# Designs tried in a protein design chat: VHH binders against Isopentenyl phosphate kinase (IPK). Part 10

Target 1, 332 residues: Isopentenyl phosphate kinase (IPK), of Arabidopsis thaliana (Mouse-ear cress) (q8h1f7)
Amino acid sequence: MELNISESRSRSIRCIVKLGGAAITCKNELEKIHDENLEVVACQLRQAMLEGSAPSKVIGMDWSKRPGSSEISCDVDDIGDQKSSEFSKFVVVHGAGSFGHFQASRSGVHKGGLEKPIVKAGFVATRISVTNLNLEIVRALAREGIPTIGMSPFSCGWSTSKRDVASADLATVAKTIDSGFVPVLHGDAVLDNILGCTILSGDVIIRHLADHLKPEYVVFLTDVLGVYDRPPSPSEPDAVLLKEIAVGEDGSWKVVNPLLEHTDKKVDYSVAAHDTTGGMETKISEAAMIAKLGVDVYIVKAATTHSQRALNGDLRDSVPEDWLGTIIRFSK
Short names: E, the ipSAE of ESMFold2; O, the ipSAE of OpenDDE; V2, 0.75 times the mean of E and O plus 0.25 times the DockQ between their complexes.

## First folded at step 2 (VHH)

Design n11 (from n4 with S60R; framework vhh_h_nbbcii10_fgla; at its last look DockQ between E and O 0.02; V2 from the best seeds 0.00; counts 0 for: pae O 5.2 > 2, placed apart)
Fold by OpenDDE, look of step 2:
Structure n11 (fold): chain B 332 residues (1-332), chain A 122 residues (1-122)
Amino acid sequence: as target 1 above (332 residues)
Amino acid sequence: QVQLVESGGGLVQPGGSLRLSCAASGFTFSYRSTYALGWFRQAPGQGLEAVAAISGSGGRTYYADSVKGRFTISRDNSKNTLYLQMNSLRAEDTAVYYCAADWYEGLSYDYWGQGTLVTVSS
């Protein structure tokens, strides 16, 4: 009796999702979640992850009370003999948004110096804030029936050396995925071998994950449609959405769509005033690094039909004519 | 500063027509822009309802089912004005109508007018 060990084809990671902080938090309010966006995002993720026919009933997995709430949103008794829905392998990484930024900025955690009481305190405060956000995101996704597990990079032993990733063990992440869960990571305050401490951005985390896990595609959910040739504003109403960017072997990138008429107008990649982590150029560069790996990157506004398309992987085969987002792809 | 100012509201009989205008200042309408302009309404005791929207770049329009075929959203870039042509008005169309602009064509509108009252009554 040859035990046909069905080679459980370790299904490759389908998608790594970056939840931008600005997409899921209110920018102008300290530690405020954008509930509507988060709910939509959770729903979209569920739809994207589900393999096969959607179950008739969503099984919520948050059986805990939320602070300030007297009621539990999910009923355990609703979990009948229903066949467990199969989920594709996703990894979620979210930014800090209105969580953690204030604490980090005020204390200077990103600059290091744990010997300073203010930095040490700020380190603690930052982590409290970002892990609170992480828990809320995990809960939101759990309520939508997604088996999410919060994973703090710090707790997973991630560290830096002069802000570069020094240690980023993926063993726990991999094990979590293999167990049928969706890891939810986040930007974090981490120990730095040289500086003492620093901030590990979600973007760095995603690059590391993409490099090692080699997802089929990566989706950046943002608060804007995508990458523009200049920051859109009332004073700059003619900003053009870059729908497709090609990345070369040398890491250079070129706008493919729209065909930018050789207007000598230097794409002003100047830092959108509100992006503390680097300007549009930095975002493109980060995405380009992922693209260079042969992994398509989709930058798209969260909680839209376009984000759903991106999350579903619909863009892999064809780009819809009405596509509103930015695709970053490797071009030979 | 971006400002939206609605006008054209008033009393109209059922079956009548009305044209609302929204004058925008602080930014210029452009067909190259990726913003959305929209009309919303709030009836007494009811929540805010999206009525119609138009994209900045593609001329895409959206209409609520309740107004489809009766209302038309348009814009005049030369006047920086958004319009809502309302035909075949019904009592249920009675509401304060708001003009709004979404700079990123997203889920939330960034700028709102003060509203104009439309009353449909015999």
Scores: ipSAE 0.033, ipTM 0.443, lowest interface PAE 3.5, mean pLDDT 88
Fold by ESMFold2, look of step 2:
Parts: sequence; C-alpha cells; structure tokens
Structure n11 (fold): chain B 332 residues (1-332), chain A 122 residues (1-122)
Amino acid sequence: as target 1 above (332 residues)
Amino acid sequence: QVQLVESGGGLVQPGGSLRLSCAASGFTFSYRSTYALGWFRQAPGQGLEAVAAISGSGGRTYYADSVKGRFTISRDNSKNTLYLQMNSLRAEDTAVYYCAADWYEGLSYDYWGQGTLVTVSS
C-alpha cells in the first residue's frame, strides 16, 4: 500500500549512529574520554542533523557550572529561537569503551550471579561508570546545540533473557524522538531473567532499534577506516579495506568492492585473511542482519571527512572514489 | 590499566617445546567483551606476522601455515590467560612473540603486549 508507505515516511528515523567505544574513549587509560574525537564527532553530528543547513544562531544546551569546551555559547541568556523541527531524526548509541570494564571484570557482572555481594556491588559500580560516560557524551552533544537526552537502558525498561533482549521501552524512545530530542542510549548493565544480570552491548541495542524503528541508514563510528579482509596491523599494509558488501534476502553476503579473485566469500573471510576467529565475520554478519531490512550500514573511522559523508547519508546514491569506509547494503 | 603481559619465552634447542602465556588485566576474555585473541611474532629485521588466533567464544582458531600442526592456541577464562603451546620448534621460529586482543569493535587488535623473546638455536 502506497498510502501506508507515505504515512510511515513522515515518522521514520533517519539515522541510528553508534559512537564506538574505541573511537570516543582512550584505549590505554580506563575511564578516559577521547575529548578531541568526541568534540569533532559532536560537530559532525550537528552538521548531519541539519542536513548541511547552517542555523542563524546556535546556543549550547549544557548550562552546568562545570568547565567544558565549545565555540558555541552555553549561556542560557543567549538562547535563540532554534527551529528544532529542522533536525533530522537521529538516535545515538554509544559503546562503553574503557568505562565499566574494570568494574565488570573484577566483579563478574557480565556472567550473572547477582545474589553474590561482589556481583551486586559490581553492578552498581559498572552502572556508575557507564552512566558517567553517557552524561559526558550527552554534555558534549548538548554543547554543540544538539537536544540530547540520555536514556540508559537499565532505567528505560531494557532487560534480557540469556543475554537476548527480553523487553525494551521503545515507545518512550519513539516519543522522545517525536518531541524533538535525540535519544542517547549506551551499553549498560541490565537485569537478565536467567543469569540475574549481564552487560547489554551497544551493538545489541542498535540491532534491536534498527529492527523496530527501520532507520534510513546506520553508521558505526570506529577507530579504523572500516572492515578489512584481515585485521589491520601496525607494521604491514597487507590488509585490504572492504569498501562494499552486498547482502541478499537470505542474509548471505559477498564483497563487491574490491572484487576479490577466486574468492569463496564465506571461506575467504573466515580463513584466508587471518580472521578465522570470526571477529570481522561477526561484525559483518551483525551488519548484514540490519542491511537485509533495506537499511544501509556504514562503518567508518570517526572524526574524519569520511565519517562526515557517512553521517550525512549521501552514500545511498553514489560512493565517491576517494571515500574510505565500508558500506553494507541490501542488493536484489 | 589495561595490560597484556607475555611470559614463557626463552632459549630452546631445535625440536624443543615452549609454552607462552599472556595474562590480561583490566578486561576479561569473555565472549562478548573480546572478539579475538592472537599471537603475533616479529623476527629480527622482519615485519610482524600473525601466528595464531582464537575467537572470543573459543570456537574458532587460526594458524599460520608455517606453524600448523606444531603450535596450539588456547585460553583459560578463569585465569584470564591466553596460551601458545609451541612444539617441534625450528630456527625460523626465533622471534619476539606478542599477545594481542581485539576487544572494542571486532575491527582491529586494540591491545598489545610488550613481547617475549623466543630463541631457537643449537
């Protein structure tokens, strides 16, 4: 039905973006934000949400008395009349990165056992760490004039059963979007019907949101250019960036750029490129589940010109030859 | 502090065996927290070579052709430790061996150890 399609377009979510933990936190220091990357990412998100249009005035929305950085004023007395209805509908999900991992590792929260005092204490400590990160992400986006609302999964009715999503309050997410806000969800400690508790990852959250909200595209911001045929290493240029992967209705996928000679695509990705352990195959398979819904998935390095192009959504029609990243999309 | 610390290197005669260990701190080798764990090596004057890898679940392994049948990668999640059992060692196995973890996004190895030297000589 054409009328149903037209009706659903007015309520559609344009983009779900993952701020990968590797992109926004420091790898070598636990619970340390990569401030420079986060600031660039926030600016790029603002530009993508405005679809390249510059507002007349933008005032930051972090009115706290804490120090922060932005070229945009955060003085409440300077707030102008910004037309929030011009913002494209985005949902932000961020990974936990180095936040919460000491607490979860020491206590075993990810394994369950909430009746054990160490696990219960670790659950609390983990949530303190990841909600602190969420607050700082929300603050950074708000300073750039993005009307962000932190929505911690635990507090918003997300729970699991054997680590699979058992419930999630998607109505509140949708209402938040319809009210002109940008929800910011994140990897969190949650209750689990079987294990007692576990860690709900940002990737699981994104797949669940994409399946129910059907965004036009999904962007994963990471610390590498995209998916390689083998994990990139510091000392050798042997890894080949996989620029485009096509996904069929049955969930199968093949690399279409670059064209790989004599490639059995399922065997080649698992063994021939040093990825027999399945790290990259897992990432591609997760993205393919989204792509088979007709939702483009872009995996790109954060805080680059390539990430700006992906966030803008301009890759659906044509891919510039100088763009570096991975596109995973449905192909008939 | 997130760290990988290798141990078990040393001098061994050709045909001998060594077991390398890699202890992790600041994160756990659970299936969903770590995408892959691997051993890499760098011989004097050569580039970095992937030797063996194991998935976060432990269900998949990779071995370089030069070590298949001689090396075995394994892990003990209760000790948060990765192992490389090296048998039938040859002079060309002489290298600094590095432990690495693909922890964040499944797209690259994010954490690297400092290395442990293995010398195979008569």
Scores: ipSAE 0.190, ipTM 0.600, lowest interface PAE 5.1, mean pLDDT 80
ESMFold2 (binder alone), look of step 2: mean pLDDT 81; pTM 0.837
ESMFold2, look of step 6: ipSAE 0.186; ipTM 0.599
ESMFold2 (binder alone), look of step 6: mean pLDDT 80; pTM 0.820
OpenDDE, look of step 6: ipSAE 0.019; ipTM 0.414

Design n12 (from n4 with L107Y; framework vhh_h_nbbcii10_fgla; at its last look DockQ between E and O 0.03; V2 from the best seeds 0.00; counts 0 for: pae O 8.1 > 2, placed apart)
Fold by ESMFold2, look of step 4:
Structure n12 (fold): chain B 332 residues (1-332), chain A 122 residues (1-122)
Amino acid sequence: as target 1 above (332 residues)
Amino acid sequence: QVQLVESGGGLVQPGGSLRLSCAASGFTFSYRSTYALGWFRQAPGQGLEAVAAISGSGGSTYYADSVKGRFTISRDNSKNTLYLQMNSLRAEDTAVYYCAADWYEGYSYDYWGQGTLVTVSS
């Protein structure tokens, strides 16, 4: 089933958000969620979805009993008072971080070869790990009263061909949105027409969603303020935050803030800019493909005042002087 | 367990060449096309400097202005090893060189080797 969003804005998606794996999982600990960051991100998402409105009470939607808890998080009797359909339409995609990485890397799932027992076992193990993460992300958002539904690309029937998206029917995603829910997709192991199997990354998923759903803007929540002109590190004082990247009609892109050396030559969007992005060109290229559609992309550090501004969508009209992040947008 | 182990450092004369290696274990360079692998250096009494970086796919590279045209970053997927070819070495290239990897989905480097010393002395 094809998406029915060609002419009407009645099915408009306001924002697609990437919860980067580095933002929501712990470094140095395999399969460990960064609970503090995730809690802040969930709160920021709720605020952005309500567009500044405040309900009388947050009604949590994770009513499951956890082994470490003796109670259910929210009283069922309060549901009847909750205002329906107050949320603007968001789609969430999260990266896997440390989840699934050991399993896929050790087995070679990303290379294919499903006839090999180790690859088949790795495929299963990878999916167990990433779907466990997805469930925990859904729980965190649900505790904030966000009506989230976890959606695995593999289970939705998505597949690739030589690592490129081959089939990614959005019928289930669209029905979920139309029913008033927030889909939460994730990086996953999928079947591949050529390789047998591979890994479908969250960045590729977001590009596909943006191309078909045409959100008003896209936010990448990550572990640094944005894109720098050289590899960032804790002790790299000379790294410069690239605040704006312009994307041309042919898909080429160029840094336009900060301004380059003073010359009488105009910025050439057809020139490769890999020397100005500190080795992160592939990530910028994925974002640039979204921006080419006329959809602003914001890359920003999760769980900061900067990410709240990006999530709210206010950067489209004006950018606060003290906002720190990277904006990627179409410039013709 | 993820490990990065540098080798190939040593004493060289000005104008000489060295090839640094960084052997990785616990992950595979080709697992993600958006991985970043890099070399950093720290001279005695100085701060850490980013020297070169390469994507996991090998499709994009970065070089510090101080080393452009003299150093080449590369990788060998069959050996799961990152390289830095250093030519036309100068005294100011004397430093401990560190291999680093973006193991998580992020815009920063998460894992670091212990370093290998390069001394350029006349």
Scores: ipSAE 0.241, ipTM 0.631, lowest interface PAE 4.6, mean pLDDT 80
Fold by OpenDDE, look of step 4:
Structure n12 (fold): chain B 332 residues (1-332), chain A 122 residues (1-122)
Amino acid sequence: as target 1 above (332 residues)
Amino acid sequence: QVQLVESGGGLVQPGGSLRLSCAASGFTFSYRSTYALGWFRQAPGQGLEAVAAISGSGGSTYYADSVKGRFTISRDNSKNTLYLQMNSLRAEDTAVYYCAADWYEGYSYDYWGQGTLVTVSS
C-alpha cells in the first residue's frame, strides 16, 4: 500500500511564519498597529494556506465588536451552506513590536526580579500589551477567513530557567493544529525559575517550534527586504541584499549570492538602527539554527509579492531571478 | 496605490538652478514614517545613481559627493511633496531624475516615479 506521500504531507506542518514586530506595528509609536501591512499579510497568509480552489467569498470569523467600532465586520449569516475551506498547517508567531517592548524595557522584566514592584508591574503591563496585539492579529486573520487561535506561551505553561527554555509543552499547540486551527503565538513575558521572570522572544519560540514540528519551511516577515551586508539607510545607499546564505554543519554561514568576492565590500555586522532585536549577525544566527535542522528559512519584506512567494513555498524548488529576500539554507 | 509624480525638470544653463518636486499619493509623509524618500538620476548611457535621500523622520539626509553643497533635499508634509533644490547646475547633472520611496529596499525601491528630465546645456 503505497502510503500516498500526499497524505503524509497533510500531516506535517507546512510553514511557520514569523511576523516581525516592525512589519505589523509602527515602531516609533506606542501600541500602534500598521493596519495596511497587517491586512495585506492576512490576505497573503490566506492565499498561501488555502488548499485547492479559493472560495468565491471570504467567510470572516470575527463576530466581536472592536473597541471604537460600532459595527461587527463579519456576518455570521454569510457562513450559510458554504463548504469549509481547507487550510494547510501553518503556525504564526509574531513579535511584540511597539507592543510590550516599551513596558518590558522600562521595567526591566527581561532581567528578572519579580520581588521588585516595578518588575512585577512591568510583567503585568507587558502581558497586557502583547496579548492585546495578539488579539488584534488573530482578529485580522480571522476576518480573512483564517481559523486562528491566539496562544500565549505564558498561558501554555512555557517558562525559562536563566533565560533558557525550561518548559515549552507543545501539546496544546499540536492539538490546536490537529483540530484545523492556526495557532498564533507571540513573544511573551514568562516566569523564570532562577530570575523570577524574563522575556521569551519570538525567535526562541520559532526555533523551538521548528525543532519539534519540523515544518517544510519558515518565513520571517520583516519591514526590510531581507538581510543586508550593512544597515540600509539614506547614508548607506549601497547596502547589498544578501539573497542566499549557506549554513554549514558547524553552524557557520557563507553568503552564496551575491558573490562577495567581487565586491570589496565587507559585511558590516553592526546593529542597524532599525533593528532593535539585534544586528545582522544575530538575525542570521537565529535563522541558521533553524536551517541546520534542514528547514529553509526565508527572510522577506512583508506585504510584497516576494513575501507571497515565500509564504506559498515557491522558493523550495527554485529561486526566481527577481527574488528580493534572503534565503538561508543548509549546505550539504 | 502609492504613486510618485516628478515635476520641475527642464532645460537650464550651466550655473543655473532648478527645483524638482515629487508629489506622493497613496501614503502620507510623517515624521514617524519608516519610509525613506530619495532622488535618483540616470544620465544617458549610465547607470542609476543615488542623488539625495531623507529619512521618514527627517533626521537623516544623504547626498552624493557629486552634489554636496549644491543640492538640497526637503519635504513638505502638508503637501505630501518631496523636493530637490538644485543649484549651480553642471553639464554632468544632465539626467532623468526619479523620485523613490522606501529606502530599505536597497537596490530598488517599492515606489518610483516616471522621472523628469533635467538638461544642463549651454
Scores: ipSAE 0.015, ipTM 0.276, lowest interface PAE 8.1, mean pLDDT 86
ESMFold2, look of step 2: ipSAE 0.148; ipTM 0.558
ESMFold2 (binder alone), look of step 2: mean pLDDT 80; pTM 0.824
OpenDDE, look of step 2: ipSAE 0.006; ipTM 0.237
ESMFold2 (binder alone), look of step 4: mean pLDDT 80; pTM 0.824

Design q11 (from q4 with K101R; framework vhh_7qbe_3; at its last look DockQ between E and O 0.02; V2 from the best seeds 0.00; counts 0 for: pae E 21.5 > 2, grease 28 > 24.2, placed apart)
Fold by OpenDDE, look of step 2:
Structure q11 (fold): chain B 332 residues (1-332), chain A 117 residues (1-117)
Amino acid sequence: as target 1 above (332 residues)
Amino acid sequence: QLQLVESGGGLVQAGGSLRLSCTASGFTSYMGWFRQGPGKEREFVASISGSGGYTYYADSVKGRFTISRDNAKNTLYLQMNSLKSEDTAVYYCARDYWGSRLEYDYWGKGTRVTVSS
């Protein structure tokens, strides 16, 4: 009876999740978390990560007092001898949202110049803000029983040169994953070899992670359904959701679904500045770079049934007819 | 809260035509028509963008049905030509979430269309 020692195949990273700032924070309110969305996202992540049968009880891992709360939300006494749930290997990266942007913008830390007092102060202030957000996200996920570890790129020694990644050591991230934790990274203020300092965006972080860790798929959670041919608004009533985008070997991309009939209406990629970090074209380009690696990218609205599908990896085999999001795939 | 009210349903002979209307209480972006036949699930019929620049049809109605809208009147229309018995259904108007053609959040009460052989 040859004990088929199931070679514990070093389980590859299943998914890298980008939590868009707009998805988990209130865009119009300084340093305000969108609690409802975050809670749903936490639940969805738990569901997606959990391997096997869901335990009868969720083991909350936040045993600290929240600011303004007199009580700890998790009951440590209930953890008992329960078997630890097995989680798939996930990495979470979140944007700054309403955290950090104000401080960064006012100080100009993204432009560099640490010799300036305002920039130096802004650098500190920005990091305080984004790390606060990170902590709250980590807590939210921890309350849902996800063993999350907050990881600041700055603290991990990540740096840039003229805003390009110069050093991004993944050793700590890898060790964290190997230890059965879920790293939660974030956009950060980092040192720049040339500029002195800059902002390292979550998108750049994800690209770097995807390149090195080669996840099975990448999910971008956003506040909109996906990528549109133009920003959806009352003033843009003809905005169409791009459901599928194919990426070529040369990095070019084309919309596969819907079949944009040669309607004379050129997709205006210039206007989709939904995020402070770039327009639609930038988003697609970033996703396309990941897709070029052979990694499927799903852009989907957070806290929806579609985000759950994406996170579960349900889109890998087939795209449901009722899919609402954007799939970016490499086209051979 | 958006209110949608369908009208124009009735009895029509096979091969005939009927025009449905849906009046919205306010401006909407993408709008669509759905139908539910006897013993069948609700199915997509057609959708139209806010400006009317984009229209989408189910294969079963393509070439026979035309969706249009008058934004000044906040009214959605479905011109149904060459009607078949299979088109017998309650027709519903709905608001589409930004061109997804799949997610609708406001629904009318429906108008009944009966096609007789």
Scores: ipSAE 0.006, ipTM 0.258, lowest interface PAE 10.0, mean pLDDT 87
Fold by ESMFold2, look of step 2:
Structure q11 (fold): chain B 332 residues (1-332), chain A 117 residues (1-117)
Amino acid sequence: as target 1 above (332 residues)
Amino acid sequence: QLQLVESGGGLVQAGGSLRLSCTASGFTSYMGWFRQGPGKEREFVASISGSGGYTYYADSVKGRFTISRDNAKNTLYLQMNSLKSEDTAVYYCARDYWGSRLEYDYWGKGTRVTVSS
């Protein structure tokens, strides 16, 4: 009746990290990287991947010459003296931010219609833009000594059907990880079986990766402290950071720190046709899909002490009182 | 060890006012008021966040009822103005530990409000 089978080890990944486009690019500035944020994020990723025991000297891996630059960022001769470090297995996914947004929005790539010349041109321009961003992120991580490899979903053969993932083979991603590299994927323009084309978002990519790779935890780096009950702004001084959200077996979720906050506004929170929460329910529901797998999800502002704690995985055991961010996890 | 004690119910003329109170030992949670009229199902009346900054009301009481709390005294209030005969009910306070406003986890014994026409 019982079969005595050997327990084969599944491919285990410590963390999947999303670099939110708004966190690493300048909002509303075409194709502008937030250089200071990206440098801090790269340093924090190195520290987390080495579990806080990074060597005092960082020797970079980007000894290429950037087109249009007179500088090479590191000397290849220094690499020969570098102590071999064991990096925890991370996968990085980044959003497109201001890269590709103008091109995709102007042309309507997300709606399909490749027969239209403007859509086809938009597809091309979008991919050029997001691929440029991917390369710059790979360079930033490589300068921190992280062995990064950029991996475009379109080039990996990924596709959708009615905007849902139709084909997304992970064999190359897995081989890249097994070879000691850190894959860096990104939101991309892809072919769609029904629409012709669409945009495959970083959030969809992360859910696909988490479902198949089963990381220990997932971190979303963003430009705000976490998920709020409504968009924070000077006109909304009472916006409340949702610090802890519990997810049940059926995928339902509840805010457990602070307790669910609701005002008597004209637009009822329960009215799905109009999103008055600034996308809060959608963001939480997407993260809850990951959390019900038993995978903690942390949403936190990039380039802060809070993001370092999340990236390190320190929040699995306890959440410090002074930590600011959103944790979404399964509750028994 | 949560205990909820409601008070302030009574007989009042239509158009009058009452203020209900509820004292609780675990008063950091989302709190709410419910009511059950004669021969009717229990229905939601109002809820308030732990901080007191966020409130929600059933349509039938909007503009007439005000929920508030005094966290220093661990007391929840329901100010009921412009009372109507259909407001006659037993009023219950409840705690929503999960903050869902869908499943309250502890209930008081209730206080009766009668509105005479």
Scores: ipSAE 0.000, ipTM 0.105, lowest interface PAE 21.5, mean pLDDT 77
ESMFold2 (binder alone), look of step 2: mean pLDDT 81; pTM 0.826

## First folded at step 3 (VHH)

Design a17 (from n12 with Y31F; framework vhh_h_nbbcii10_fgla)
Fold by ESMFold2-Fast, scan of step 3:
Structure a17 (fold): chain B 332 residues (1-332), chain A 122 residues (1-122)
Amino acid sequence: as target 1 above (332 residues)
Amino acid sequence: QVQLVESGGGLVQPGGSLRLSCAASGFTFSFRSTYALGWFRQAPGQGLEAVAAISGSGGSTYYADSVKGRFTISRDNSKNTLYLQMNSLRAEDTAVYYCAADWYEGYSYDYWGQGTLVTVSS
C-alpha cells in the first residue's frame, strides 16, 4: 500500500484543477448548477487535456463528442470504431457551492458530534447533496468527451483528525489515472478521529493530492479574477489584482507583480486555515504550501481567456502582458 | 433570494458607541456555513476599507489597525446575525458600513449588504 503510494508520487501528472463552487453553482439559488459556466469550463478542460497530444495516441476517449447530440452513449454504433484521443493526466476536484453548505451548517457537521441525532442526519443530508452535485459534474464533463470517474472522499478512504487529512486511498486515484480516466473528487462530509465528523474541503483535498502526486501545476477556477490586495467591489475600483507572488524556502511570500510596499509575509501553518476568515493572507498561505513543493499555483476566473491559459499550462514559461489572474510559485 | 441587511447606523458624538447588526434574509445560507463574515466601510471620497472579519467557525478574527481595541466583531449563529460593536468613535470613523459574507471558497465576499451610514460629529 505504501509502495503503491510512493510509486504514484513519482509519476508526473499535469494538473490538479479545482472547480470553485461559486463558479459552477448559482449563488442566489439553492442546489442549482450554473449550466452556462459549467459548459464553458468543460470545454476548456477538454481543450487543455488534449493540448500537445498526438492524435494517434490511444489514451482516454472522445466518446460523447457527436454533432448535434448532448446524450452520453455507450452504444457500439455511436463509438465502436472511433479513435481514442490522448488526454494529459488531470485530477478534478470541485467545491460544494450551494450543494452541501446549507445542510452542513444547519446540523453542525463541521464541528462534529455524531452522537447527536441532528448532526448524524445532517451528515447524511450533506453527503446526498454533494454526491448529487458530483454526479452532475461528472456527467457534464463526460458530455464533453472527458472520461471522468466520480470518487467521493467518504467512500474512498478519506478521513480527518482535527480537520487535517488522516487517511486517503491515493492508490485507487493513481490506478484510475493510469487507466486513462480523470478522477473527480469533491468537498465532502467525512469521519474525524477527534471530532467524530467534519467537512473536508476541496482546498484540503487539493493540497494533500499535490503533496503526494506532485502535478506540474495546480489551477483554482474561481468567480473572481484572482487574489486582490483588498476585496474587489464596484465601490472599490482601486483594488489591486496580485498578478505574481514568489514563495521562498522558509514559506515566506512577497508580491512580485505589482511591486507593493511592505509585502513580505510569513506563511500561516494553522491547522484550521481552511476555516479562517478567507482573507488574502490565508488564501496565499494555502497556495504557498503547494508552491513550496515546486508546483505552480494559478488562481483565475472560470470561463475566461485567462483560465484557458492557466489550464493549458501556458504560464509556466512566460506571463503575458495582458495577464489577469494570480500566479504563486517558488523562487530561489 | 439572498440579501444581507445592515442596521444600527446613525449619528453619534465623538467618544460614543454604536452597535451594527447584519442579518440574512430570504431563502438563504446559514452564517455557520460561511468561510468568513466581515465588515467594510467607505468614507466620503475614500476607497473601501476592511474593518473586521470573523471566520465561519468563529475561531479567528481580523481587525484593521485603525480599529483594534475599539471595535469588536461577533456573531450569533442561532439568529443568523453578525455584529460590530464600535466604541470610542472618532470623526474618521464616519463612513457607510457594509456587511459581507464569503459563502463559497474564501477568495471573495460573495454577498454584500446595501450599507448603513455612521456619522461621527461634534
Scores: ipSAE 0.121, ipTM 0.555, lowest interface PAE 6.3, mean pLDDT 78

Design a24 (from n12 with S108T; framework vhh_h_nbbcii10_fgla)
Fold by ESMFold2-Fast, scan of step 3:
Structure a24 (fold): chain B 332 residues (1-332), chain A 122 residues (1-122)
Amino acid sequence: as target 1 above (332 residues)
Amino acid sequence: QVQLVESGGGLVQPGGSLRLSCAASGFTFSYRSTYALGWFRQAPGQGLEAVAAISGSGGSTYYADSVKGRFTISRDNSKNTLYLQMNSLRAEDTAVYYCAADWYEGYTYDYWGQGTLVTVSS
């Protein structure tokens, strides 16, 4: 990596959180935000960022709560006399959901070939779509009093080589955090040194940020409770939620809650099954790469009591009896 | 609107073969846009069972123990179609077969087809 964090930070980052595309957008409608869910997510994020502060001493930006305010305003009447809140240091990354992916898929941006007119057009269309989503996410969080700064990867020094991160301006991310802001990154179309271009996913961004910034924990906000032993559906109520997964030094993993002995059916909870389980393989593998760094990973349904607990970092010390989510952490 | 439409079901004798197809409209099967595509089945009086799944890249596959060595899942992204080749069919394979796409986050199947009936009977 040629780009390094050269700026000294005053304290470690508490959390990197992914707003899953399926949780913040409407799956059955192109380029439509799930406004109700996003509002709850924004509220929970603010609560988590202020966790450990006395509520009576915490004053955020509150223009959005005034009966006549429909705008984010920088006026003396709205902000001038408010005291600054000290927020826990967070980074937000969001998925594309019903934005971006359709444009990228149709044009082949994910495969490269930027010399092709269709790929170049698709790159532009993809970026318009995902930057529009980013602006709306930044706006929703700002309305809730979170000092968000949108940081689109293409425009902020991110590039790839054969789809692996080749550069990223982490110094600007660190400076933004140290200045009291919350950076909001997102899955984007980026230049690739070998392919010409590709899609940089939010999951790749989070792994890169976790490796370099070493947060206390990472949270994935999804539209399901967590990782299951098989895909959950209304017609399959016996699907088992994997509540706790232990990761070894080699990145191997095993399910520790529930234990295998509790079921009469064969459930593949081992690394050997991981190679054959499709989407579950990818998600647990990505989380295990982070967990082996000593960073807890929580996969949880957005806008629930469980997501609030995860965002607060309450799962670092103990697991609630009514926990419904997936915890992935390093085990010796 | 996003749709998945299954075809290729029907009546077949034990030991016979069928190929199911699942055509997608409203979105494109691509390396980055689809985390997994899968086939599920529901036999009379039974719950939904995962049969086979294939990763977005096509590099990883999953098969239920009941169908390993007999069924093959494949995808053709250029035709926007998912396939299930079913060989050495047994009476126990009688079910409605559904295709599904895990398209956004890799945690659940977001889109489902209407199903196609496969009957294995002498």
Scores: ipSAE 0.142, ipTM 0.581, lowest interface PAE 5.3, mean pLDDT 79

